# Designs tried in a protein design chat: VH-VL binders against RNA-binding protein 12B-A (Rbm12b1). Part 2

Target 1, 77 residues: RNA-binding protein 12B-A (Rbm12b1), of Mus musculus (Mouse) (q80yr9r283to359)
Amino acid sequence: FYVHLKNLSLNTNKRDLRNLFRDTDLTNDQIKFVYKDERRTRYAFVMFKNQKDYNTALGLHKTVLQYRPVLIDPVSR

## First folded at step 5 (VH-VL; framework fv_vedolizumab)

Design c21 (from c0 with heavy chain Y103F)
Fold by ESMFold2-Fast, scan of step 5:
Structure c21 (fold): chain C 77 residues (1-77), chain A 119 residues (1-119), chain B 112 residues (1-112)
Amino acid sequence: as target 1 above (77 residues)
Amino acid sequence: QVQLVQSGAEVKKPGASVKVSCKGSGYTFTDYYMHWVRQAPGQRLEWIGEINPYSGDTKYNQKFKGRVTLTVDISASTAYMELSSLRSEDTAVYYCARDEGYFDAFDIWGQGTLVTVSS
Amino acid sequence: DVVMTQSPLSLPVTPGEPASISCRSSQSLVYSEGYTYLSWYLQKPGQSPQLLIYKVSNRDSGVPDRFSGSGSGTDFTLKISRVEAEDVGVYYCMQGTHWPYTFGQGTKVEIK
C-alpha cells in the first residue's frame, strides 16, 4: 500500500513524517523522498504495511505540516 | 504578500565586482530555492545559479563558475549574488526569483537590478 | 546545454483573436519519474517576468483560463484563446529538466 505525498516543506525529514503518521506503524525504510538532480523535491512515497494504516494516512490529507497542507494521494500502480 | 525586493542600479568599471541583494518577505525564506537570472538589453533570459537558503548549497551555470558567488543571510531573509571580473558583456538586468520546488518554475521575481559595466 | 527554440518570434494579434506560440527543445524534457519541467513566462514592457504555466499545462494561481499549455517530449505550445490588451509583452518558455535551466528567445505579442 503506497501513498504519494505532495507539497511537502523542503525541510521535512523522516521524523516529521513519522510524527504526522504517528497512529500508524511507520519506520524510516518505508519513507522515500523524491530527489531531482540530487535536490530535494516536495514529493515523497510512503509504504504502509496494512490497509488500516493506509486508510488512516489517506484521512490525513491536507493536514498542515510546517505551514504547508500535505497532499496525500493513493498510488494506482 | 510574497515579495522579493532587490538593491538599486550599479555602474561599474571593467574588472570590478558587484554584489546585488534580494530581500524576501511574506513567506518562509528557508523553504524555497532562490535563483538568479540575467537579461542583457534585448536578449533572452539567462540562468546564473541557485542557492538553498537553509543549507547554503549552491549550483552554478558553468558559464559563470569561478566568477559568481551566491550567499544568503537567513536572519535578514536576504540573498546575495556577487559577480567578479566584470566585462562590458555583463551589462544586464539581474533578477532574483523564487523556485517553489513543487513546479521547478520561478513563481515570484524581484524587480530587477540594472548593472552597467562601462569604462 | 538544452537549446529552447520559439516560433514565431513576433506575433501581431487583433484583440479578441486567438494566439499560439510554439516551443521546441533540443532534447526530451521528460525527467525520470515521468514529470516534464516546462514553464511559460510573460514579461510585460518594463516589468519582471511572471509565471503563467508550469509543468507543461498547469496554470499558476491567478492566471486567466484563456491561457493554456500543452505538449510533450520536445514540442510544446502556449495558447491564448482571446488576446486582450493586458496580454501584450514577450513570452518565454523555460526548461527545468536539465542543468543549466535554459530559456527560449522570446515571442513578442503585440496588438495590430
Scores: ipSAE 0.495, ipTM 0.860, lowest interface PAE 1.6, mean pLDDT 90

Design c22 (from c0 with heavy chain Y103L)
Fold by ESMFold2-Fast, scan of step 5:
Structure c22 (fold): chain C 77 residues (1-77), chain A 119 residues (1-119), chain B 112 residues (1-112)
Amino acid sequence: as target 1 above (77 residues)
Amino acid sequence: QVQLVQSGAEVKKPGASVKVSCKGSGYTFTDYYMHWVRQAPGQRLEWIGEINPYSGDTKYNQKFKGRVTLTVDISASTAYMELSSLRSEDTAVYYCARDEGYLDAFDIWGQGTLVTVSS
Amino acid sequence: DVVMTQSPLSLPVTPGEPASISCRSSQSLVYSEGYTYLSWYLQKPGQSPQLLIYKVSNRDSGVPDRFSGSGSGTDFTLKISRVEAEDVGVYYCMQGTHWPYTFGQGTKVEIK
């Protein structure tokens, strides 16, 4: 189960995302920030181990994190 | 309301340096990359480099390597481009432009600063 | 450096008629994760460039729907369905996939 995060602050770290998804069982190794030429983008991929956590994450779509609404899209595997 | 305002036109002699400023307002300055692009009269746009205002990390076009320095003053929400060892070929309008980050495109541009290099 | 080539270089258009501009890259613009960083800008006479289209086909906020972008790999197109007087200027494509970022040479759209 993957979700694609968009519109992140360039200063968002893994702790910020674990706090956003605090109602899920999420560890740092499940979070992958997207880099382009060593440059941080506003994208990340997050893996959830079960359907419950995945559904919880999708329900947080447009939650404001660091003054930006986080866009959370499902990703086909 | 989001805008970038640049410093005024400059006239320089060959061998001199020029420092152009770009002040951002209406947004969180540290949350967007700042780019510098120039346009010589009648020519295409040419990318000079980028800076992350939060970290100060830079990337430069190799064509300008050793002559360009990009810096920021976070407290003033101002970015600077300094170009040294000026040549007549450096005569151009210099733009700062904001990169949203997820677009990898320049969504807000400064008004431009004309730099003229002549003897 | 990636070379961006636009055609035509000059495009006189009658108001209300469509216009089409081509942009070709010397290398594929697909990034390793499948993203394509191609954007289009309009520079009106005496003004700074303004963003029209990003990531091939996405209109920037406030850009009229008469503008559309398409393409893949190395071949990209900007279309204007009905050219208006305010659309006069020089159009540039830009690639952001490969460092350094590079622009096309520009296409001048003018009213006949």
Scores: ipSAE 0.421, ipTM 0.849, lowest interface PAE 1.7, mean pLDDT 90

Design c23 (from c0 with heavy chain Y102W Y103G)
Fold by ESMFold2-Fast, scan of step 5:
Structure c23 (fold): chain C 77 residues (1-77), chain A 119 residues (1-119), chain B 112 residues (1-112)
Amino acid sequence: as target 1 above (77 residues)
Amino acid sequence: QVQLVQSGAEVKKPGASVKVSCKGSGYTFTDYYMHWVRQAPGQRLEWIGEINPYSGDTKYNQKFKGRVTLTVDISASTAYMELSSLRSEDTAVYYCARDEGWGDAFDIWGQGTLVTVSS
Amino acid sequence: DVVMTQSPLSLPVTPGEPASISCRSSQSLVYSEGYTYLSWYLQKPGQSPQLLIYKVSNRDSGVPDRFSGSGSGTDFTLKISRVEAEDVGVYYCMQGTHWPYTFGQGTKVEIK
């Protein structure tokens, strides 16, 4: 199960995302920040192990992280 | 409100250097890339380079490499562009502009700084 | 460098009539994730450029809905459904897909 995170602060690190998703079982290797020509974008992909964690994550859509609402979109196959 | 305010016009002789400042306000300065763009009289916009204010990492247009230096003062929320070895062809309005770090949009622009290079 | 070519260079328009500006790139502007980094700017006389459209078709905050962007790959269009006096200025397309970022040569929109 993947979600696409948008509107992240450029200063967001994996610990920030693990804290946002603290009610899920999330490790650093499940988090992939998107880069454009070696520049951090405001996008990331996060993999969740199961439906429960995935649904928990979607429920956090628009939670404010570092003064920015985090947009959480489901990823189609 | 989000603003970028630049330093005033400069008149320089060929061979001199110029340093233009750009002060950001109304947003988190380190959370947006800062770009520099120039426009010679009657000509198109030309991208000079970018800086990540948080890390200080820069990327320059190869045309200006070796002559341009971009820096920031985080505590002052101010970006600087220094251009050396000035030529008459460098006469232009220089703009700073903010983007998300993607290159998809320059959403806030400074008012511009006219740099005139003449003997 | 990616060359951005605009057409026409000069566009006299009767008030209330539509206007259309084309922008072509020498290379595809589609990035690896499918995003296209093509933006449009308006520079009114004596002013800094202002963002109108980003990522081909998205209007920036406060931009009137008479402005629309479309296109894909290498061929892009900015349309103004009904030109008003305040729309006078030089319009520029910009590509942000490839370094260095490059602008078109500009299209001057004037009231006829």
Scores: ipSAE 0.424, ipTM 0.857, lowest interface PAE 1.9, mean pLDDT 90

Design c34 (from c0 with light chain Y35N)
Fold by ESMFold2-Fast, scan of step 5:
Structure c34 (fold): chain C 77 residues (1-77), chain A 119 residues (1-119), chain B 112 residues (1-112)
Amino acid sequence: as target 1 above (77 residues)
Amino acid sequence: QVQLVQSGAEVKKPGASVKVSCKGSGYTFTDYYMHWVRQAPGQRLEWIGEINPYSGDTKYNQKFKGRVTLTVDISASTAYMELSSLRSEDTAVYYCARDEGYYDAFDIWGQGTLVTVSS
Amino acid sequence: DVVMTQSPLSLPVTPGEPASISCRSSQSLVYSEGNTYLSWYLQKPGQSPQLLIYKVSNRDSGVPDRFSGSGSGTDFTLKISRVEAEDVGVYYCMQGTHWPYTFGQGTKVEIK
């Protein structure tokens, strides 16, 4: 199960995302930041191991992280 | 109110270095890329380089062949462009400009700094 | 480097009339993820450039709706539906898709 994160602060690190998704079983290897020509973007992909964690993550859509609402979209779009 | 305020005009001799500052206010300084762009009198805009203020990572236009150095002072919310080995062709207005890192477009610009290189 | 070519270079207009500026790139500006990083700027005499349009067709905050951008691939257009006196200046397109970022030569819009 993957979600696409959008509108992230450029300062967001993997620990910030593990804290955002703290009610899920999320480790650093499940988080992939997107780069454009080695330049950090406001996008990341996050893998969840099961449906429950995936649904929990989708419920956090628009949660404010570092002064920005995090947009959480299903990858199948 | 989001603003970028640059240091004042400079007059330099060929071979000298110049360091221009750009102070950001009204936003989280580390959350936006800072770019430097110049414009020689009557000429088009020319991109010099970019810096990520959080990491210090830079990317330069290779036309400047190691003569440009971009730095930041996070505590002062200030970006710097240093250009060395100045030539008469470096006479231009130098701008700092902010982008969000998603649109690759420059939404806020400094007022510009005129650098004149003459013997 | 990607070459950006604007046409016309000089555009005298009568107030209230429409204006159209063309921008062509030497390579496609569609990035691998599908976004097109083409922006337009206005530089009024003695002032810094100001952003008008980003990603081809999106107006920046506060930009009047008489400004619109369109295009795809390598051919882009900025239109002003009714030119006002405050719109005089030099218009630049810029591509951010390919490193290094490059600007067009500029189009000077002036009142007839």
Scores: ipSAE 0.445, ipTM 0.849, lowest interface PAE 1.7, mean pLDDT 90

Design c38 (from c0 with light chain S39N)
Fold by ESMFold2-Fast, scan of step 5:
Structure c38 (fold): chain C 77 residues (1-77), chain A 119 residues (1-119), chain B 112 residues (1-112)
Amino acid sequence: as target 1 above (77 residues)
Amino acid sequence: QVQLVQSGAEVKKPGASVKVSCKGSGYTFTDYYMHWVRQAPGQRLEWIGEINPYSGDTKYNQKFKGRVTLTVDISASTAYMELSSLRSEDTAVYYCARDEGYYDAFDIWGQGTLVTVSS
Amino acid sequence: DVVMTQSPLSLPVTPGEPASISCRSSQSLVYSEGYTYLNWYLQKPGQSPQLLIYKVSNRDSGVPDRFSGSGSGTDFTLKISRVEAEDVGVYYCMQGTHWPYTFGQGTKVEIK
């Protein structure tokens, strides 16, 4: 189960995302920030191991992180 | 209101260096890449380079590599462009511009700084 | 470097008439993720450039509906359906797909 995160602060780190998703079992290995030409973008992919955590994550859509609402979109493998 | 305010015009001799400042306000300074672009009189816009204000990481157009240095002062929300070994063809208006980062577009521009290089 | 070529370079228009500007790139502007980073900027006399259109066809906030962008690959077009006096200036296309970012030569739109 993957979600695509959009509109992230460029200062968002993996710890920030683990705290956002603290009601899920999320490790750093499940978080992939998207880079364009070695440059941070406002995108990331997050893998959840089960449907419960995936649904919990989708419910956090538009939660404000670092002054920006985080857009959380479903992605199929 | 989101604004970028640049330092005033500079007149330099060939071989000198110039340092232009760009102060951001109305937004989180470290959350947007800052770009520098110049425009010589009657010529097209030319990209110089970018800096990530949070990390200090830079990427330069190879044409300017070795002469340009981009830096930031996070506490002052100010970006700087230093161009060394100035030549007459460096005479141009220099702009700083904010990259929103979502669509790689320069959405906010400074007012420009005229740098004149002459003997 | 990717070369951006605009046509025409000078475009005198009668107020209320349509205008069209072409922009061609020497290489495809499609990024590996499927995005196309082609933007249009307007520089009014004595002013800084301002963002008009981003990613081919998306109008920036506050830009009137009379402006539209289209195109794909290497060929792009900016259209103004009804030119007004306030639209005078130099229009630039820019590619952000390949480093270094590059701009076209500019198209000067003026009222005749």
Scores: ipSAE 0.449, ipTM 0.854, lowest interface PAE 1.9, mean pLDDT 90

Design c39 (from c0 with light chain S39Y)
Fold by ESMFold2-Fast, scan of step 5:
Structure c39 (fold): chain C 77 residues (1-77), chain A 119 residues (1-119), chain B 112 residues (1-112)
Amino acid sequence: as target 1 above (77 residues)
Amino acid sequence: QVQLVQSGAEVKKPGASVKVSCKGSGYTFTDYYMHWVRQAPGQRLEWIGEINPYSGDTKYNQKFKGRVTLTVDISASTAYMELSSLRSEDTAVYYCARDEGYYDAFDIWGQGTLVTVSS
Amino acid sequence: DVVMTQSPLSLPVTPGEPASISCRSSQSLVYSEGYTYLYWYLQKPGQSPQLLIYKVSNRDSGVPDRFSGSGSGTDFTLKISRVEAEDVGVYYCMQGTHWPYTFGQGTKVEIK
């Protein structure tokens, strides 16, 4: 199960995302920040290992992180 | 209100260096890439480079590599572009522009700084 | 470098009539994630450029709905459904897919 995170602060790190998703079993290897030509973007992909964590993550859509609402979109595989 | 305010016009001789400042206000300075773009009279816009204010990491257009240096002063919310070994072809209006990273677009631009290179 | 070519270079329009500007890139602007980094900016006389359209078709905040962007791959269009006097200026397309970022040569929209 994947979600696409958008509108992230450029200062967001993996620890910030683990804290956002603290009610899930999320590890650093499940988080991939999107880079464009070695440049940090406001996008990330997060993999959840089960439906429960995936649903929990979707419920956090528009939660404010570092003064920005985090947009959480489902991704089909 | 989000604003970028640039330093005033400069007149330089060939071979000199110029340093233009761009002060941001009304937003979190470290959360947006800053770009520099120039426009020579009657010519198209030309991208010079970008800087991540948080890390200090830069990327330059290779046309300017070796002559341009982008820096920031986080405490002053100010970005700087220094261009060395000036030539008459460097006469242009120089803009700083904030990158709204969600859109990946230059959403806020400074007012521009005219740099004239002449003997 | 990716070459951005606009046409026409000059576009005299009668107020209230539609206008269309084309932008062609020498390479595909689709990035590996499927996003297309194509932008439209307007530079009004005496002003800094201002963002109109980001990522092909999305209007920036405050941009009137008479402006629309479309296209894919290498061919893009900016349309103004009814040109107003305040729309005069030079329109630039820009690509952000390939480094270095490049701009078109500009299209001057003026009232006929």
Scores: ipSAE 0.473, ipTM 0.854, lowest interface PAE 1.8, mean pLDDT 90

Design c41 (from c0 with heavy chain D57E)
Fold by ESMFold2-Fast, scan of step 5:
Structure c41 (fold): chain C 77 residues (1-77), chain A 119 residues (1-119), chain B 112 residues (1-112)
Amino acid sequence: as target 1 above (77 residues)
Amino acid sequence: QVQLVQSGAEVKKPGASVKVSCKGSGYTFTDYYMHWVRQAPGQRLEWIGEINPYSGETKYNQKFKGRVTLTVDISASTAYMELSSLRSEDTAVYYCARDEGYYDAFDIWGQGTLVTVSS
Amino acid sequence: DVVMTQSPLSLPVTPGEPASISCRSSQSLVYSEGYTYLSWYLQKPGQSPQLLIYKVSNRDSGVPDRFSGSGSGTDFTLKISRVEAEDVGVYYCMQGTHWPYTFGQGTKVEIK
């Protein structure tokens, strides 16, 4: 289960995302920040191991993190 | 409101260096990339480089590599562009511009600083 | 470096008439995640450039509905449905997909 995070602060680190998703079983290896030519973007992908954590994460859409609402989109194939 | 305010016009001799400042206000300075763009009289816009204000990491257009240095003073919310070994063709208006980071587009621009290089 | 080519370079327009500006890139502007980083700017006489459109077709805050952007890959268009006096100036496209960022030559829109 993957979600695509958008609109992240450029200062957001993996600890910030684990805290945002603290009601899930999330570890650092499940979080991948997107870089564009070595430059940090406002995008990240997060993998959840089960449906419950995935649904919990989707429910946090637009939660404010570091003064920015985090956009949480399901990843479509 | 969000704005970028640049230092005033400069007149320099060939071979000198110039340092232009750009003060941001109304937003979290470290959360947006800062770019520098110039425009020689009657010419197109030309990208010089970018800096991440939080880390200090820079990326320069190869054309200016070795002559340009971008820096920031986080406590003053101010970005700087220093261009050395000035030549007459460096005569231009120099702009700082904020990159939203999400769009890779420059949403807020400074008012511009005219740098004139003449003997 | 990616070359951005605009056409026309000079565009005299009667007020109330539509205007269309083309921008072509020498390479595809689609980034690996599927987004296209093509933006449009207006530089009014004696002023700094101002953002009109980002990511091909999205209007920046406060930009009137008469401005629209479209295109894909290497071919992009900025349209003004009814040109007003305040729209005069030089229009630039810019690509942010590849470093260094590059601008077109500019299209000067003037009242006829």
Scores: ipSAE 0.413, ipTM 0.840, lowest interface PAE 1.9, mean pLDDT 90

Design c42 (from c0 with heavy chain D57R)
Fold by ESMFold2-Fast, scan of step 5:
Parts: structure tokens; C-alpha cells; sequence
Structure c42 (fold): chain C 77 residues (1-77), chain A 119 residues (1-119), chain B 112 residues (1-112)
């Protein structure tokens, strides 16, 4: 189960995302920030191991993180 | 409100350097890339480079071959572009522009700084 | 570098008439994950450029819905459904997919 995160602060790190998704069992290796030519983007992919955590993550769409609403899109991979 | 305010017009001799400032307000300065773009009279826009204000990492257009340096002063929310070894063809309006990072597009622009290089 | 080519370069339009501007890139602008970094800007006389459209078809905040962007790969279009007096200026496309970022040569829209 993957979600595509958009509109992240450029200062967002993996700890921030683990805290956002603290009700899930999320580890650093499940989080992949997207880079464009070595440039940090506002995008990340997060893998969830089960349906429950995936649904929990989708329910956090537009939660404010570092003054920005996090956009959470479902992705099937 | 979000705005970028640039320093005033400059007149320089060939071979001199110029340093243009761009002060951001109304937003978190470190959360947006800052770009520099110039426009010579009657010509297209030309990208000079970018800086990440948080890390200080820069990326330059190779055309400027070590003549450009981009820096920031985080405490002052101000970005700087220094261009050295000025030539007459460097006469242009220089803009700073904020990159949302979400769009890879320039959503807020400074008012522009005219740099005139003449003997 | 990626060459961005606009047509027409000059576009006189009667008020209320539609306008269409083409932008072509020398290379595909599709990046990883399918993102296409093509934006459009309007530079009004004596002013800084202002963002109209980003990622091909998304209007920036406050941009009227008479402006629309479309296209894919190497061929992109900006349309104005009804040109108004305040729309005069030079329109530029820009690609952000390949370093360095490059702009088209501009299309001057004038009211007749």
C-alpha cells in the first residue's frame, strides 16, 4: 500500500512524517523523499504494510505540518 | 502578505562586480527555493541559478561560468546575487523569484533591479 | 539546453476574441512519476512576470478561469477564452524539467 505525499515543507524530515503517522507502525525505510536532479521536492512516497495503517494515513489528508497542509493521494503499486 | 523586495538600480563599469539583494517577507524564508532570472532589453528571460535558503546549496546555469555567487542571510530573510567580471551584455533587469517547490514554477517575483554596465 | 519555441510571436486580438499560444520543447518535458514541469507567465508592460499556469494545466491562485493550459510531452498550449484589456503583455512558457531552466522567446498579445 503506497501513498503519495504532496505539499511537504522542504524542511520535513522522516521523523516529522513518523510523527504525523504516529498511529501507524512506520519505519524510516518505508519513507522515500522525491528528488529532482539532487534537489529536494515537496513530494514523498510512503509504504504502509497493512490496510489499517493505509486507511489511517488517507484520513490525515490536509493535516497541517510545518504550516503546510499535507496532500495525501492513494497509489496502487 | 508575501513579497520580495529588491535593492535599487546599479550602474557599473566593465570588469566590476555587482551584488543585488532580495528581501522576503510574509512567509517562512527557509521553506522556499530562491531563483535568480535576468532579462536584457527586448530579450527573453534567462535563468541564472537557484539557492536553497535552509541548506545554502546552490545550482548555477553554466553560462555564467563561475561569475555568479548566490548566498542568503537567513536571519535577515535576504537572498543575494553577486555577478563579477561585468560586461556590457550583462546589462539587464535582474529578478529574484520564489519557487513554491510544489510547482517547479516561480510564484512570487521581486520588482526587478536594473543593472547597467557601461564605460 | 532545452530550446523552447513559441508561436505566434505577435498576436493582435480584438477585445472579447479568443487567443491561443503554442509552446514546443526540443525534448520531452515529462520527468519521473509523470510530472511535466511546464509553466506560463505574463509580463505586463513595465512589470515583473507573474505566474499564470504551472504543471501544464493548473491555474495559480487568483488567475481568472478564462486562462487554460494544456498539452503533453513536447507540445503545449495556453488559451485565453475571451481576451480583455488587462491581458496585454508578453507571455512566456518555461520548462523546469531539465537544467538549466529555459524560457520561450515570448508572445506579445496586443488589443486592437
Amino acid sequence: as target 1 above (77 residues)
Amino acid sequence: QVQLVQSGAEVKKPGASVKVSCKGSGYTFTDYYMHWVRQAPGQRLEWIGEINPYSGRTKYNQKFKGRVTLTVDISASTAYMELSSLRSEDTAVYYCARDEGYYDAFDIWGQGTLVTVSS
Amino acid sequence: DVVMTQSPLSLPVTPGEPASISCRSSQSLVYSEGYTYLSWYLQKPGQSPQLLIYKVSNRDSGVPDRFSGSGSGTDFTLKISRVEAEDVGVYYCMQGTHWPYTFGQGTKVEIK
Scores: ipSAE 0.279, ipTM 0.802, lowest interface PAE 2.4, mean pLDDT 89

Design c43 (from c0 with heavy chain T28I)
Fold by ESMFold2-Fast, scan of step 5:
Structure c43 (fold): chain C 77 residues (1-77), chain A 119 residues (1-119), chain B 112 residues (1-112)
Amino acid sequence: as target 1 above (77 residues)
Amino acid sequence: QVQLVQSGAEVKKPGASVKVSCKGSGYIFTDYYMHWVRQAPGQRLEWIGEINPYSGDTKYNQKFKGRVTLTVDISASTAYMELSSLRSEDTAVYYCARDEGYYDAFDIWGQGTLVTVSS
Amino acid sequence: DVVMTQSPLSLPVTPGEPASISCRSSQSLVYSEGYTYLSWYLQKPGQSPQLLIYKVSNRDSGVPDRFSGSGSGTDFTLKISRVEAEDVGVYYCMQGTHWPYTFGQGTKVEIK
């Protein structure tokens, strides 16, 4: 199960995302920041191991992280 | 209000260096890439390079490699473009522009700085 | 470098009439993750460029709905449904997909 994160602060790190998704079982290797030519973008992909965590993550859509609402879009696995 | 304010016009001789400043206000300076773009009289816009204000990491258009240096002063919310070994073809209006990073588009632009290179 | 080619380069328009500007890229602008980084800017006389459209078809905040963008791959269009006096200036497309970022030559829109 994947979700596509958009509108992230450029300063967002994996710990910030683990804190956002603290009600899920999420490790650093499940988080992939999108880079364009070695440059940080505002996009990331996050893999969840089960339906429960995936649904929890989708419910956090538009939660404010570092002064920006995080857009969370479903992606087929 | 979000704005970028640049330093004033410069007149330089060939071989000199110029350093243009760009002060950001009304937003979190480190959360947006800063780009530099120039426009020679009557010509198209030309991308010079980008800097991540948080890390200081830069990427330059190969055409300017070895002559351009982009830096930032986070405490002053100010970006700088230094261009060395100036030639007459470097005469242009130089713009700083903010990259929203979500759009990979330049949403806020400075007013421009005219740099004239003449002997 | 990716070459961006605009047409026409000069576009005299009667107020209230529509205008259409083409932008073609020498390479596909679809990035590996599926995004297309094509934006449009207006540079009014004596002013800095201002963003109109980003990611092909999305209007920037405050941009009137008479402006619309469309296209895919290598072929893009900016349309103005009813040109107003405030719309005069030079329009540029820009690609942000491939390094270095490149702009078209510009299309000068002027009132007839």
Scores: ipSAE 0.507, ipTM 0.861, lowest interface PAE 1.5, mean pLDDT 91

Design c5 (from c0 with heavy chain D104W)
Fold by ESMFold2-Fast, scan of step 5:
Structure c5 (fold): chain C 77 residues (1-77), chain A 119 residues (1-119), chain B 112 residues (1-112)
Amino acid sequence: as target 1 above (77 residues)
Amino acid sequence: QVQLVQSGAEVKKPGASVKVSCKGSGYTFTDYYMHWVRQAPGQRLEWIGEINPYSGDTKYNQKFKGRVTLTVDISASTAYMELSSLRSEDTAVYYCARDEGYYWAFDIWGQGTLVTVSS
Amino acid sequence: DVVMTQSPLSLPVTPGEPASISCRSSQSLVYSEGYTYLSWYLQKPGQSPQLLIYKVSNRDSGVPDRFSGSGSGTDFTLKISRVEAEDVGVYYCMQGTHWPYTFGQGTKVEIK
């Protein structure tokens, strides 16, 4: 189960995302920040191991993190 | 209001160095990449390099690598571009520009700093 | 480096008439995620460039709806549906897909 995070602060780290998703069982290896030309983007992918955590994460869509609403989308290919 | 304000015009001799400043206001300075772009008289805009103000990480256009140094002073919300070994072809208006970090486009620009290299 | 080529280089326009500017890239500007990082800027005489369009077709905040961008891959167009006096200046396309980022040579729009 993957979600695509958008509109992240460029200063967001994995601990910030684990805190955002604190009601899920989320570890650092499940979080992948997207880079372009070795530069941080405002995108990340997060893997959830079960449906419950995935649904919990989707429910946090538009939660404000570091002054920016985090957009949480199901993965679109 | 979001603004980038640059230092004033400079006149330099060949072989000298110049340091231009760019002060940001009205936004979180560390949450946007800062770019430097120049425009020689009658020529196209030319990208010089970028800096991440939070980490200090830089990336330079190969054409300027070895002569350009980009730095920031986070506490002052100010970015700097130093260009060394100046030549007459470096005569240009130098701009700082903010990159939103989402669109790879420069949404806010400084007013420009004219650097004239005489001789 | 990706070469950006604009045409025409000079575009005299009667006020109220439409204007169209072409921008071509030497390589596709589609990034691996599917987005195309092509932007347009206007530089009015004596002023800094200002962003008009980002990601091919999205107007920046405050940009009048008479400006529109379109295109895909390597061919892009900026259109002004009815040119106003305040629209005079040099228009530049820029690609942000491939490092180093590069600009077109500019198109000067002037009133006839």
Scores: ipSAE 0.381, ipTM 0.834, lowest interface PAE 2.1, mean pLDDT 90

